# VHH binders against q68dx3r342to642: the designs that were tried, part 17

Target 1, 301 residues: q68dx3r342to642
Amino acid sequence: RDLCVVLLNGQHLEVKCDVESTVGAVFNAVTSFANLEELTYFGLAYMKSKEFFFLDSETRLCKIAPEGWREQPQKTSMNTFTLFLRIKFFVSHYGLLQHSLTRHQFYLQLRKDILEERLYCNEEILLQLGVLALQAEFGNYPKEQVESKPYFHVEDYIPASLIERMTALRVQVEVSEMHRLSSALWGEDAELKFLRVTQQLPEYGVLVHQVFSEKRRPEEEMALGICAKGVIVYEVKNNSRIAMLRFQWRETGKISTYQKKFTITSSVTGKKHTFVTDSAKTSKYLLDLCSAQHGFNAQMG
Short names: E, the ipSAE of ESMFold2; O, the ipSAE of OpenDDE; V2, 0.75 times the mean of E and O plus 0.25 times the DockQ between their complexes.

## First folded at step 4 (VHH)

Design c57 (framework vhh_gefurulimab)
Fold by ESMFold2-Fast, scan of step 4:
Structure c57 (fold): chain B 301 residues (1-301), chain A 123 residues (1-123)
Amino acid sequence: as target 1 above (301 residues)
Amino acid sequence: EVQLVESGGGLVKPGGSLRLSCAASGFTFSDYAAAWFRQAPGKEREFVSAITSGGSTTYADSVKGRFTISRDNAKNSLYLQMNSLRAEDTAVYYCAKEFGYDSLTGTYYFDYWGQGTLVTVSS
């Protein structure tokens, strides 16, 4: 049976496995193929409604596979089974990463999350990050650049929403000018500066999942951000997130689930905050993710 | 549990022949490409030969014309017939199972599952 694993560099690896294969076996094979040594930070995830859900190593593939995969009908379009190699645990500083390839993986994911609007920041920083990515991937500004001739595609470096607001031409001009005025950097040095900038963003390393208030209203779309530092409660408006509450692990009491409900208790106020998810499976996943992130934070101490 | 057990290695004089066998278990052997790799003392592991699930074969330049890879799916077995052996063929030979295929490049990737079998070519 075939399984597609999407790597952070965009490569689609077709992995052959059987119905008894585990997520852990695939993870080991894929990370070995990618020559990754610092495995602690990585996991395999499936995507549902634009969100990534990380899988436990002991989970059997047949449990999570699309209907019909077990029978191996060899259907190309209708029964595609796709997983993603993603960073699950984010370090506070890239200097804690020991291998350049691990730092490169962090760069690739943050770069992609900026472009796909999973990681938000202001316009000035988006342009700065675009220029750093252009420097890392393209190199120095072309010495013989001819006016009116583009040498890169803006959609590869700047999020679509910003291109729409500024127009493609304006972005092309602004980014090109910033690139021309930037310091000469080798690819890796530009990537490290990109990491330095992104690590200071409020949403760096936050895994975001849609939830609803227990007092469900049509206008109240919410999200939970789960990260090494704790839990963030967001109000979602016009495709942007506003942090309403922050719970550091030290300030977090009991976290519990019941059916579609996820409840977090403040150890400071004693108040319970209850959120509704799309399923009991999602609520349990959020609880497990909180435990994993808290454990990672304690380990990094 | 995936297992590949190599056998058939031994001491042979230059110009001699050996047939290596690999017994596969724990997976549907016929669905996977399989390969032979070797590691000589003080050297890194190198590719020797591969056979796809469809029966297509590939050989390293150093063994082409002298070695023949084959498979018997009914017996879950992979073979390497080695003729005209040279001192440079001295190595531990490993049987490998396909773990992935890169559809963009058409490249097969293999993993090693056994302890290997030692082939010594010496007078």
Scores: ipSAE 0.000, ipTM 0.379, lowest interface PAE 11.6, mean pLDDT 84

Design c58 (framework vhh_gefurulimab)
Fold by ESMFold2-Fast, scan of step 4:
Structure c58 (fold): chain B 301 residues (1-301), chain A 123 residues (1-123)
Amino acid sequence: as target 1 above (301 residues)
Amino acid sequence: EVQLVESGGGLVKPGGSLRLSCAASGFTFSDYAAAWFRQAPGKEREFVSAITSGGSTTYADSVKGRFTISRDNAKNSLYLQMNSLRAEDTAVYYCAKEFGYDSLTGEYYFDYWGQGTLVTVSS
């Protein structure tokens, strides 16, 4: 049977497997194809409601496959089974990464997360990151550039919300001017500067999932951000996230789940903070993700 | 700082007994479940036994009837009494603290694992 894995460079990889194949077997095939050596940071995930859910290596594909996948050995564009190769564990600085290809994968994911509005930062930094991506992908500003003639598409470098706010023309002019005035960084050096800038952002390496408060109405959305440092509680308004609370792992006593409920107990105050998810499976997944992130932080600290 | 320190490991003949201890510090031990895990050379880490804050115990099938987990909250200590030891029990034994609990499945998540104590069962 066929399974599609989306790589961070945008490539869609068709993977041959059978109904007994595991997520781990697919992960090994995909990372081997991509020539990745530092596998610790990566995982395979499926996407549900615009959110990524990482899969355990022991999971059999048939348990997570779309209805009908088992019955048909060959798949067409209809009834497609799609997984994503993504970074699950983020290092605090790129100097901890031994291989240039691993650093390149971090660059690709952070760039994609900026564009898809999974990683937020202010307008000035978004423009700076767009210019660094131009330097990484095109090199120096083209000397033969005609004024006002576009040599790039703004939507490939700047998130849609900022383009709407500033207008496409203003974004193009400002990014082009910044690119023209920028230093002679290109290729890997520009990517490393991009990583340095993004690794200083409050939302760097945060995996975000929608939740609701027991005390709020269903239309008042919240989110939990889970990362190597701990858990962040967000209020979601106008397609933006505002951090309300931050729990470092040292400040987290324990986490409990009951049905759709996910509860964090503060070791500092003893207070319990309860959130509602869409399912018992999601609540358990968030606990599992928290445990994995805490373990990663302990290993790297 | 959360710390778990295992002790009591050593060399013992098949059929012998050992008592492992784990000294906990840096948290309110009585509020947390605790567990023993082990890792034999060339094998994955496996669950051995757990005890809840309320005193309920769980054992892996391979050790049921031979091992007894217990706790002393006044001394912030966890114990594992190992009887009728077999060559297959040879492993480094690790103490773990509750990180989380899923009440639907009854699954505990453990973290803050200690450095371990080596148990060798050999004739």
Scores: ipSAE 0.519, ipTM 0.743, lowest interface PAE 1.5, mean pLDDT 87

Design c59 (framework vhh_8k46_1)
Fold by ESMFold2-Fast, scan of step 4:
Structure c59 (fold): chain B 301 residues (1-301), chain A 124 residues (1-124)
Amino acid sequence: as target 1 above (301 residues)
Amino acid sequence: AVQLQASGGGFVQPGGSLRLSCAASGFTFSDYAMGWFRQAPGKEREFVSAISGSGGSTYYADSVKGRFTISRDNSKNTVYLQMNSLRAEDTATYYCAKEFGYDSLTGTYYFDYWGQGTQVTVSS
């Protein structure tokens, strides 16, 4: 049987497995193929409704596979079984990463998250990150560049929403000019600067999942952001996330789940904050993710 | 900050007894379940026992049922593990842990604050 694992460099890896194969076995094969040494930061995830759900290493593939996969090879299946190799645990500074390939994977992940609008920041920083990516990919501004001839596609460097607001032409002009004036860094040095900039963002390393208020009305969408530092509660309005509350782990009391409900208690105020998910499985997943992130934070501090 | 200080480990002969203690600080002790876990060299950390915040419910791994007893004194912010009829396979570093959360679907406590541990060695 086959499954497809999407790597951060865009490569699609076909992995041979059987009905007894575990997520952990696939993870080991994929990370070995990618020559990754620092495995602690990575996980395998499936995507549902544009959200990534990380899988436990002990999980058997047949328990999470699309209908029909167990009985049929992926090549004959009508449902493609796709997993993603992604960063699950984000370090506060790239200097904590020992291997250049690990730093490169962090760069690829954050670059992709910016473009897919999973990680957002103000316009000025988005343009600076685009320029750093150009420095990493092209090096210095092309000296023979004709003013009216583009040497890159703006949609590969700047999020679609910003292109829509500024127009493609204005983005092209501003990014090109910034690139022309910035020639000190290239290659890995530009990637490390990109990491330094992104690691200072409030939304850096935050894994976001849709939830609803306990007093839910269909229009009252919320999100929970779960990261190494704690939990962020977002209100979602007009395709934008606004941070309403931030819980550092030291400010977090008991986290509990009951059916579709996820409850986090503030140790500062004693107040309970309850959110509704789409299933008891999702509520349990959020608790599991919180526990994993807190454990990671404790190991790094 | 949450602090967990485990103590009471040592060397004992098979069939002997030890009482482990874990002194806790930095949180409202009675609001949280407490647990004991152990890790032998080269092995995964394994669950040993847990006790609810009130002390009204206790849980044990099958390997220690009938031999170990967990208890707590909320006035002293301390959880205890009384270990009787010790066996060579009980040799491990024992860690106390504070509840991080509880999942009612599986009836499972999540533990995510670990103490320094105390070594227990059972040998002749």
Scores: ipSAE 0.405, ipTM 0.780, lowest interface PAE 3.2, mean pLDDT 87

Design c60 (framework vhh_8k46_1)
Fold by ESMFold2-Fast, scan of step 4:
Structure c60 (fold): chain B 301 residues (1-301), chain A 124 residues (1-124)
Amino acid sequence: as target 1 above (301 residues)
Amino acid sequence: AVQLQASGGGFVQPGGSLRLSCAASGFTFSDYAMGWFRQAPGKEREFVSAISGSGGSTYYADSVKGRFTISRDNSKNTVYLQMNSLRAEDTATYYCAKEFGYDSLTGEYYFDYWGQGTQVTVSS
């Protein structure tokens, strides 16, 4: 049977498997193909409502496959079974990564997350990151560049929301000028500086999922961010997330679920914060993600 | 409603074996960790073993490691505890428990206890 795994470089990898195959078997095949050595940071995820949900290695593919996949093992249907190789655990600094290819994967993930507006930061930093990506991918500013002629597409380097606010022309002019004035960086060195800048952001390494407050109106959306350091509660307005509460693991005594409800009990105040998800499965997933992220944080020291 | 029915306890001589079963209903079994706890007369309730929802991870108390094996059958909504090389110190009421949450201060899942349990008595 055929399964498509989308890699961070945009490549779509066709993986052959059977009805007894596990997520772990696919993960091993995909990471071997991609020549990844440092596997602890990566996972396979499916996408639902623009959010990534990481799969446990012991899960059988037939339990998560689209309807009819089991019955058509070599036929490519219009309803393709698609998974994504993503970074699940984010190190605080790239210097903790042993291999250049692992650092490159972090660069690709963070660059994509910036463009898809999964990782938020201010306008100044977005422009800086765009210039670093341009330097990493195109090299130095072209010496014979005609100032009025574009040599790159702004939408490949700057998120759509910023292009809408500044206009495409102004973005192109500012990014080109910043690129022209930049110091000559090696491609890999530009990627490492991109990583350094993103690793300083408050939103770095945060896995975000939509939730609703038990006490708020149904039309008011919130999000939970789960990361190595703890849990962040966001209000979502105008396609932007505003951090309202931050819980470090030491500040969170107990996390529990009941049906569609996900509850954090503060060890500091004793107050319970309850959120509503779309399903009992999603609430349980968030609890397991908390356990996994806390375990990763403890392992890293 | 969550229901857990533990069974398989009984009398056994030291060095013997027993297999405990816990039949679960009222929740999506494969999504939750399951555990076994025990309480001997006059002692505190203690952790014995736990298994993740997928079955991929297992945990054991030092006192039972190498002698007990936890397993689950997600198609039957059942968790098992295979107890080998039983000792007099293993005499207790054994409770199966469903995961209730995660405690970030300890780094451990915590469990609720459901039902009366099953009595295991190891004596010559």
Scores: ipSAE 0.504, ipTM 0.768, lowest interface PAE 1.8, mean pLDDT 87

Design c61 (framework vhh_7b2m_4)
Fold by ESMFold2-Fast, scan of step 4:
Structure c61 (fold): chain B 301 residues (1-301), chain A 123 residues (1-123)
Amino acid sequence: as target 1 above (301 residues)
Amino acid sequence: EVQLVESGGGLVQAGGSLRLSCAASGFTFSDYAVGWYRQAPGKQRVVVASITSGGSTKYSNSVKGRFTISRDNAKNTVYLQMNSLKPEDTAVYYCAKEFGYDSLTGTYYFDYWGQGTQVTVSS
């Protein structure tokens, strides 16, 4: 049987498996192929409605596979079953990571999340991060560069929304100029600076999922951000997120789910905050994710 | 702040008994389910017993009939009475507080952990 796993470096890995294969078996094969040693931070996820849903290692692939996967002839390309190797647990500082390859994976994930607009920050920081990525991947501004000739593609370093707002030409000029004037950091040192900048962002390490308030109109969207430190409640309007509430784990009494409802109870105020998801399965998944993130936070101190 | 403090562990001969206690603070004890978990050397942490706020108990197959979980809401304490101990019961025992509940599957999630208490059973 045929399964595609997308790696953080953009590589698509074809994994052979059978009807009894588990997510954990695939995870072990993929991380071994990628030469990862610090496995604690990583997970396999599927994508649904532009959101990543992490899979438990004991889940059998046949339970999550697309229709017909079990019945698919070997070597057919008609149906695709795609999973993603992603970082599930984010450390507060890269110095806690022991291996350079693990730090490199964090760099790749955060760079990708910036480009795909999963991690938001202001225009100035976006340009700074683009320049750091150029230093990491290209090195110093090329001395032999013809100034009118582009040496990089802006869409590989700057998110689409900023390119649309500034225009591609202005982005290219400003990023090139900043690159020319930047410090002598390159390679791994530039990646570590990129990590340091992103680790200071309010949305660093936050896994975001769409929800709705019971009291909101159907056209209004909310989101829950789940991370090592707790839960963030966002109001979503005009393609932007505004943090409305933040719950640290120590401020969380308990979380309960009932059908499509996800309820978090404050241990400080005793107030219950209820959100509506698209399904009972999604509500349970959010509880699973909260439990996993709380457990990770407790282990890290 | 939630605190769970285990006590009562020690060294005992096979066939003996121990009573573990877990003193809880920082939450309304009577409103939450509480569980006991154990972790043997080189093994993953596994559930031993749990008790709901309503008093319903659940035991792992390996300890059923030998261990009894109980709670004293007035003292904010949960107990694990361990009888007919075997060398295979040797582990660090952890007390845990309910983190959440999923009504679809009837599953309790336990994520607030104590520091543990060592139980060693000799042959």
Scores: ipSAE 0.570, ipTM 0.801, lowest interface PAE 1.6, mean pLDDT 87

Design c62 (framework vhh_7b2m_4)
Fold by ESMFold2-Fast, scan of step 4:
Structure c62 (fold): chain B 301 residues (1-301), chain A 123 residues (1-123)
Amino acid sequence: as target 1 above (301 residues)
Amino acid sequence: EVQLVESGGGLVQAGGSLRLSCAASGFTFSDYAVGWYRQAPGKQRVVVASITSGGSTKYSNSVKGRFTISRDNAKNTVYLQMNSLKPEDTAVYYCAKEFGYDSLTGEYYFDYWGQGTQVTVSS
């Protein structure tokens, strides 16, 4: 049976599996192929509605596979089974990572999250990060001196929304000028600067999932952000998320689920904050993710 | 259980020959690529040769022209014929079954399930 695993470098790895293969077995083979040694930070996830859902190592592939995969893989287009190798736990500083390849994987994920607008920051920082990525991947500003001809594609370095707001030409000119004026950071050093900048962002390392108010209405969209530091409650307006509440783990009392409801109790105020998800499975997943992130935070303290 | 059992290793003089065998069980052998790896004392494990389910072969530069990999699907066995052996070929040789491949480059990656077989080449 075939399974596709998407790696952070964009590579699509086709994996052969048995019906009894586990997520853990696939994870071990994929990370071995990628030469990763610091496995603690990584997980395999499936994507649903543009959100990543991490899988437990003990889960058998046949339990999560698309209809028909177990019996006759790739018999129809409905048998496509895709997983993603993603970073699940984010360190506060790259100096905690022992291997260059682990730091490189963090760079690739954060760069991708910026481009796909999973990690938000202001325009000034987006341009700075684009220049750092250009420096890391392209090197120093070329000495050809032909400023009217682009030497890179803006869409590979700057998010689409910013390109549309500024125009492609203005982005090209601004990024090229910033690249020309930048210090001579190259390769790994430019990647480490990129990591340092992103690791200072309030939205760094936050895993975001859509939820609704307890009285479910489409106009009352919310999101929960779950990270090493705690939980963030967002209001979603005009396809943008605004942080409304932030709970550090010490400020969080009981977290519970009941059917499609997910509830966080503030240890500071005693107030309960209840959210509605699309399913009991999603609510349970959010609870498990909170537990995992809290445990990770305790290990790093 | 997926199981690979290596055999055929031993002590040989430089310039000699050995044939290694890898007997497979627990999976549909003909559907998978199989590779040979080796680990010399104090060194990392490296790929030596591989053969796809279709019979296409790849060799590391250090053994190209001296080693030949082949498969017998009826016997669920893959072989590594080693000729013109050198002292630097001394290593434990492991057999590994395909776990997946890179669809963009066509390159395969392997898991090993064998205990290995020792090859010692004296000068």
Scores: ipSAE 0.000, ipTM 0.219, lowest interface PAE 18.0, mean pLDDT 83

Design c63 (framework vhh_7mjh_2; at its last look DockQ between E and O 0.14; V2 from the best seeds 0.00; counts 0 for: pae E 11.4 > 2, grease 24.7 > 24.2, placed apart)
Fold by ESMFold2, look of step 5:
Structure c63 (fold): chain B 301 residues (1-301), chain A 123 residues (1-123)
Amino acid sequence: as target 1 above (301 residues)
Amino acid sequence: EVQLVESGGGLVQPGGSLRLSCAASGFTFSDYAMSWVRQAPGKGLEWIGRIYSGGSTSYNPSLKSLVTISRDNSKNTLYLQMNSLRAEDTATYYCAKEFGYDSLTGTYYFDYWGQGTTVTVSS
């Protein structure tokens, strides 16, 4: 049987496996193909409702595959089995990464998350990051260009929502001018500056998942951000999220689940904060993600 | 009332294998992650591993190659397969229902435990 793994460079990799194969076997094959050596930051995830859910290495593929994958040897299927190679654990500073290829993977994911509007930042930063990505690919401004003549597609560097607000023409002009005035950077040097900018963002390394408030009727949309430093509680309005509470791991005390409910008990106040998820499986996943992120933070020292 | 009953312990020679069972009742077994924990004589508790409701497992790294946890949700039964047993694996083995995560200690905690089944590796 075949499954597709989407790599961070956009490559779609077909992986041949047995019906009893594990996620770990696929992960090892994919990371070997990609020549990755610092594997502890990465995982395989599936996508549900525009959110990534990481899989444990011992999980058997048949337990997560779409209906009919085991029973259908056909090459083409409407329910393609697709997994994503993603970064699960984000270091606080890119200098902690030992290999340039690992830093490149962080760059690729952060760039993609910005373009797909999974990681938010203000307009000024979005333009800056677009220029850094141009520099990573092209180096300095092309000397044979005329002013305002396009040498790049704006949608490859700037998120669609900003293009809509500014117009494609204005974005192209602003990014081109900023690129023309920028210092000489190319390849990895530009990528490192991209990483430096993004690692300062409030949502850097935060894995965001939709939840709902228990206390309000109708249940108001919220989100939980889980990262190495702790848990962030967001209120969501008009497709925007605002951080309302932040818990460092020391402050979370106890975390528990019951059916669809996920509860944090503050070690400082003793107050319980309960959220409703879409399923008992999601509640348990969030608890396990907290455990994993807490362990990663402790291991970094 | 939640009840967990372990069985399958006994005397095993070094290098042998043993499969432990835990019969669960009083709760919807298929909704909960379950763990195996052991305690050697005179020692503290040692977490062996956990299995999620969907069957995914996570193991103590020092025991990962020696144990396999499985479950049969239709029989409300948790299993621990142990291979290549050593004298240091002599312990009482407990089945535990997970309740939550304690961020102050960095460990999962359990609200219900079985009475344990004893495995002795000698001779």
Scores: ipSAE 0.000, ipTM 0.392, lowest interface PAE 11.4, mean pLDDT 84
Fold by OpenDDE, look of step 5:
Structure c63 (fold): chain B 301 residues (1-301), chain A 123 residues (1-123)
Amino acid sequence: as target 1 above (301 residues)
Amino acid sequence: EVQLVESGGGLVQPGGSLRLSCAASGFTFSDYAMSWVRQAPGKGLEWIGRIYSGGSTSYNPSLKSLVTISRDNSKNTLYLQMNSLRAEDTATYYCAKEFGYDSLTGTYYFDYWGQGTTVTVSS
């Protein structure tokens, strides 16, 4: 059987496997192909409703594969089984990473998250990060560039929403000028600065999932952010997330699931906070993710 | 830093009694449920029982008559009293802090474990 794994560099890797193959087997194949080190930071995920869900290494592919996958060759392109290599655990500082390739993977992940607007930052920082990405890729501003022929595409470096607000031409001009005026920083050094800037963002390393209030108020869209430091409760309005509550792990008494419900009990107040997910599977996933992130934080000291 | 340190293990004769202790630090002990778990040589983990923050207890049915779990929140200490010990009770005993619970599968999650204390029951 065939499945497609999307790497952080955008490469699509076709992986051959058996119907009884596990996620772990695919992970090993992919990471070997990409010569990745420090594998503990990575995971395979599937995408559902524009969200990524990490998979357990022991899970058999046949249990998560789309309909018709077992009957390959595929009858239609619609039955393509696609997984994504992603960073699952985010270190607080890139200096904790031992290998340059791992740092590069973090860079790629964060670029993607910013570009796809999964990781929020203000306009100024977006432009700055765009310039850093240009420095990483091109080095210094190409002085021999003809003005009528851009040396980059704005959509590769700046989120679509900002391009829409500023216009493509304005973004092109401004980012090009910023790049021209930038200091002599390029290559790996530019990537490291990119990491440094992104690691200071409020949502750095936060895996966000949509949830609903137990009160089922249609006007109350919420999300949970799960990261190494704990759980963040967001209120979502006009495509913006506002942090309402924060539960550090030391402030978390218990996390429990019941069917679609996900409940956090504060160890400080004893108050229970219940959220509703789309399925029992999702609620359990969130609990597992919390456990994993908490464990990661504990290991990092 | 969270620490759980078990003590009280050792050699005991069949029919004997033993009390294990688990000293907790680095978190508000009184706010969390705690469990005892054991692992016999060559076997998997076996859950013994738990005590909730409020002091109520739950036990493995197979061990209920032989064990009593208690806690002293003023001392941040968890206890396991074992009576009428048998050779089959030879194991490393661990205390663990409860983190979560999945009602669908009935699975409890633990975030911290002690290093364990070994109990050997032999004549």
Scores: ipSAE 0.627, ipTM 0.839, lowest interface PAE 0.5, mean pLDDT 93
Fold by ESMFold2-Fast, scan of step 4:
Parts: sequence; C-alpha cells; structure tokens
Structure c63 (fold): chain B 301 residues (1-301), chain A 123 residues (1-123)
Amino acid sequence: as target 1 above (301 residues)
Amino acid sequence: EVQLVESGGGLVQPGGSLRLSCAASGFTFSDYAMSWVRQAPGKGLEWIGRIYSGGSTSYNPSLKSLVTISRDNSKNTLYLQMNSLRAEDTATYYCAKEFGYDSLTGTYYFDYWGQGTTVTVSS
C-alpha cells in the first residue's frame, strides 16, 4: 500500500508498507533514505487543521490511515495517506549537532516555518533571514547583475504577509541591496548563521496547538506553545498570536488532562490554567508532548 | 468503576525471570499510558517504567536493561517482563493508570493503582 512522506526539502517520498507496518518502520526507512544519523530530534507527524501531531513509533499505520486505505487496492475511490518528517526536539545551539546533514535539516525546517508563518519574528529579522537564505542558495551577489533585473523570487525567501505590507517591489529592492552589502558567507556558513539567528528567537522550537478558553467566551481563540524550555500561552487574533504567559518547566508544577480539558498548575502561584481542546486524544497528546519536551530539556542540560 | 488487578508474582530464584500481568477494566485502556511501580519492604515507591497508548516505552535508567513493559490493548492487559532477578528486586509490584505529569520532579502521577502482586527473590 501507498504512503507519502513529505521531507523537509519538499520531496514527496512514496513508501511501500502493509496493514501491520508501524510508524517506526516508516520512520527508519525515510531517515535511512535521507541519510540521517542523528534521529533523536526527528519524528513523523500527520497534519490536522494546519497543525502537526507527532506519532508514536509503535503505532500501526492502519489505525491512523484515512478511511478506505486498508481496503486498497480494491476500493473504487482512493485516499492518499500523507505523513511529514519534522523536527520534534530543537537544540538551543547548532554546535550540539554532530553532522552537517542534521544541521541542514534544521535549516530547512526553520526556513520553511518562517515562510509558512509558523515561526514569527520582526520585519528586520525576516529580511536578514531572507538574505542569509539567498546567500546560502546563490552565494555572493551576482557580479554581472543589473540592479533593475530580478535574480530571485521574493516569495521563496520572504513571508507573504511581509510582501503584502511592504509590496513585492520594495522587498525585492531591499533584499537585493542587503545581499549586495552582505559578508562573504555562503553555503553551509550562511545556513549556520541562519540557525544562530533563529535559535535566539523567543518562538524558536515552539510546537503550537489551538486551544480554547474554559471561560464563557466562545469567540476567544487561544494557542498553546510547547517547547524544550516550557509552555507558552497565546491569544490568537486575525491569524496572529501574541504571547500572554510564558512558563518555564520549573514554574509548571502539575500538568493534567480530563476528557477535552488540559490543565497546567503554576508551581509559583498555585493557580490552575485550564484549556479546552477539540478532543480527549488532543488533551492527552499535549500532556505527552509536555513530558517529552521536558525530558529532552533535562537530557540536554 | 476503574479496576487494576496484578498477577504473576511469587517466589523466584536469583538470576531467574518472571512476567507480571495487570488486567484493566472500567476505562478505555487503549487511550491511556500505564506505568509499573514497585515498593520493597520498608522502602519508598520506585518507578519502573511507562508505556504509551501506542506502545512506546520509557524506563527508569537504573532498571532499563532488566525489564520490558508491553501491553495488549485487545485484552486490556499490561505486562512487565523481568530478567536477571536479584534479592534487591523483592518488592510489591503495582500497575498504575497515568493521571498527569509533574514537571518539578520529572515524574508521572497516578489516579488509580492495583492492589499489587508480591515478588520474592531468594535462594
């Protein structure tokens, strides 16, 4: 049976599997194909409502597959089963990564997250990151470049929202000028500087999931960010998220779930913060994600 | 009502192996992570390991080479395989249903426990 895994470089990999194949078996096949050796940081995820949900390695594919996948090839209507190879655990500094391919995968994910507006930062940093990506791909500003002629597509380097605010022409001019004035960093060196810049961002390595306030405000949309450092509570308005509260693990005592509710108890104030998710499975997933992220943080120092 | 019933304990010789079972009822077993915890006579509780709903496991680092946790969701049963048993492994063994996570201690806490099954390792 057919399973598609989307890699961080944009490649769609067709994986052969059977009804008893596990997520872990697919993960091993995909990471072997990609020549990855530092597997600890990666996971396979499915996407639901623009959010990534990481899968347990022992889960059988048939339990998470679209309806009708088990009945293939006899089914008259075929459903595509798609998973994503994503980074689940983010190191604080790229120097902790031993292999260049691992660093390259971190670069690809962070670049993609910036472009898809999963990772937010200010306009100045967005332009800087775009120039670093351009430097990584093209190297130094082209010697024979006519300043009025484009040599790259702005949408491949700058988020759509910034292009809309600044206009494509202004972005092209400013990015080209910054590239012309850039240092001699290119290739892997430019990627490493991109990683260094992104690793300093408050939103670096944060896995975001939609939640709702437990209070009587059905219009109040919120999100929880879970990362190696702790949990972030966001208010969501017009597809923009604003950090309202930040809890480091030492500030987050007990985390519990009951049905669709996910509760964080502050170790500092003793106050309980309760959020409503779309399902009991999502609430349990958030608990598991929190314990996994905290365990990763403890392991790294 | 939630019930957890451990079985398989008994007397075993040093160096021997033993498999414990925990029969779960009163909740959707396949949706919950489960743990094994033991208590030696006159000692505190010691966490052995955890198994996620999907089957992945995590263990107490001091015990990981000696134990294996597994589950059969179709039978609502949790298992603990123990090998190379020593006198210090003499304890009452409990299965426990996960309720939450404590980030201050890095440990899980539980809302339901079994009555326990006793393992005695002696020559």
Scores: ipSAE 0.502, ipTM 0.746, lowest interface PAE 1.7, mean pLDDT 86
ESMFold2 (binder alone), look of step 5: mean pLDDT 81; pTM 0.794

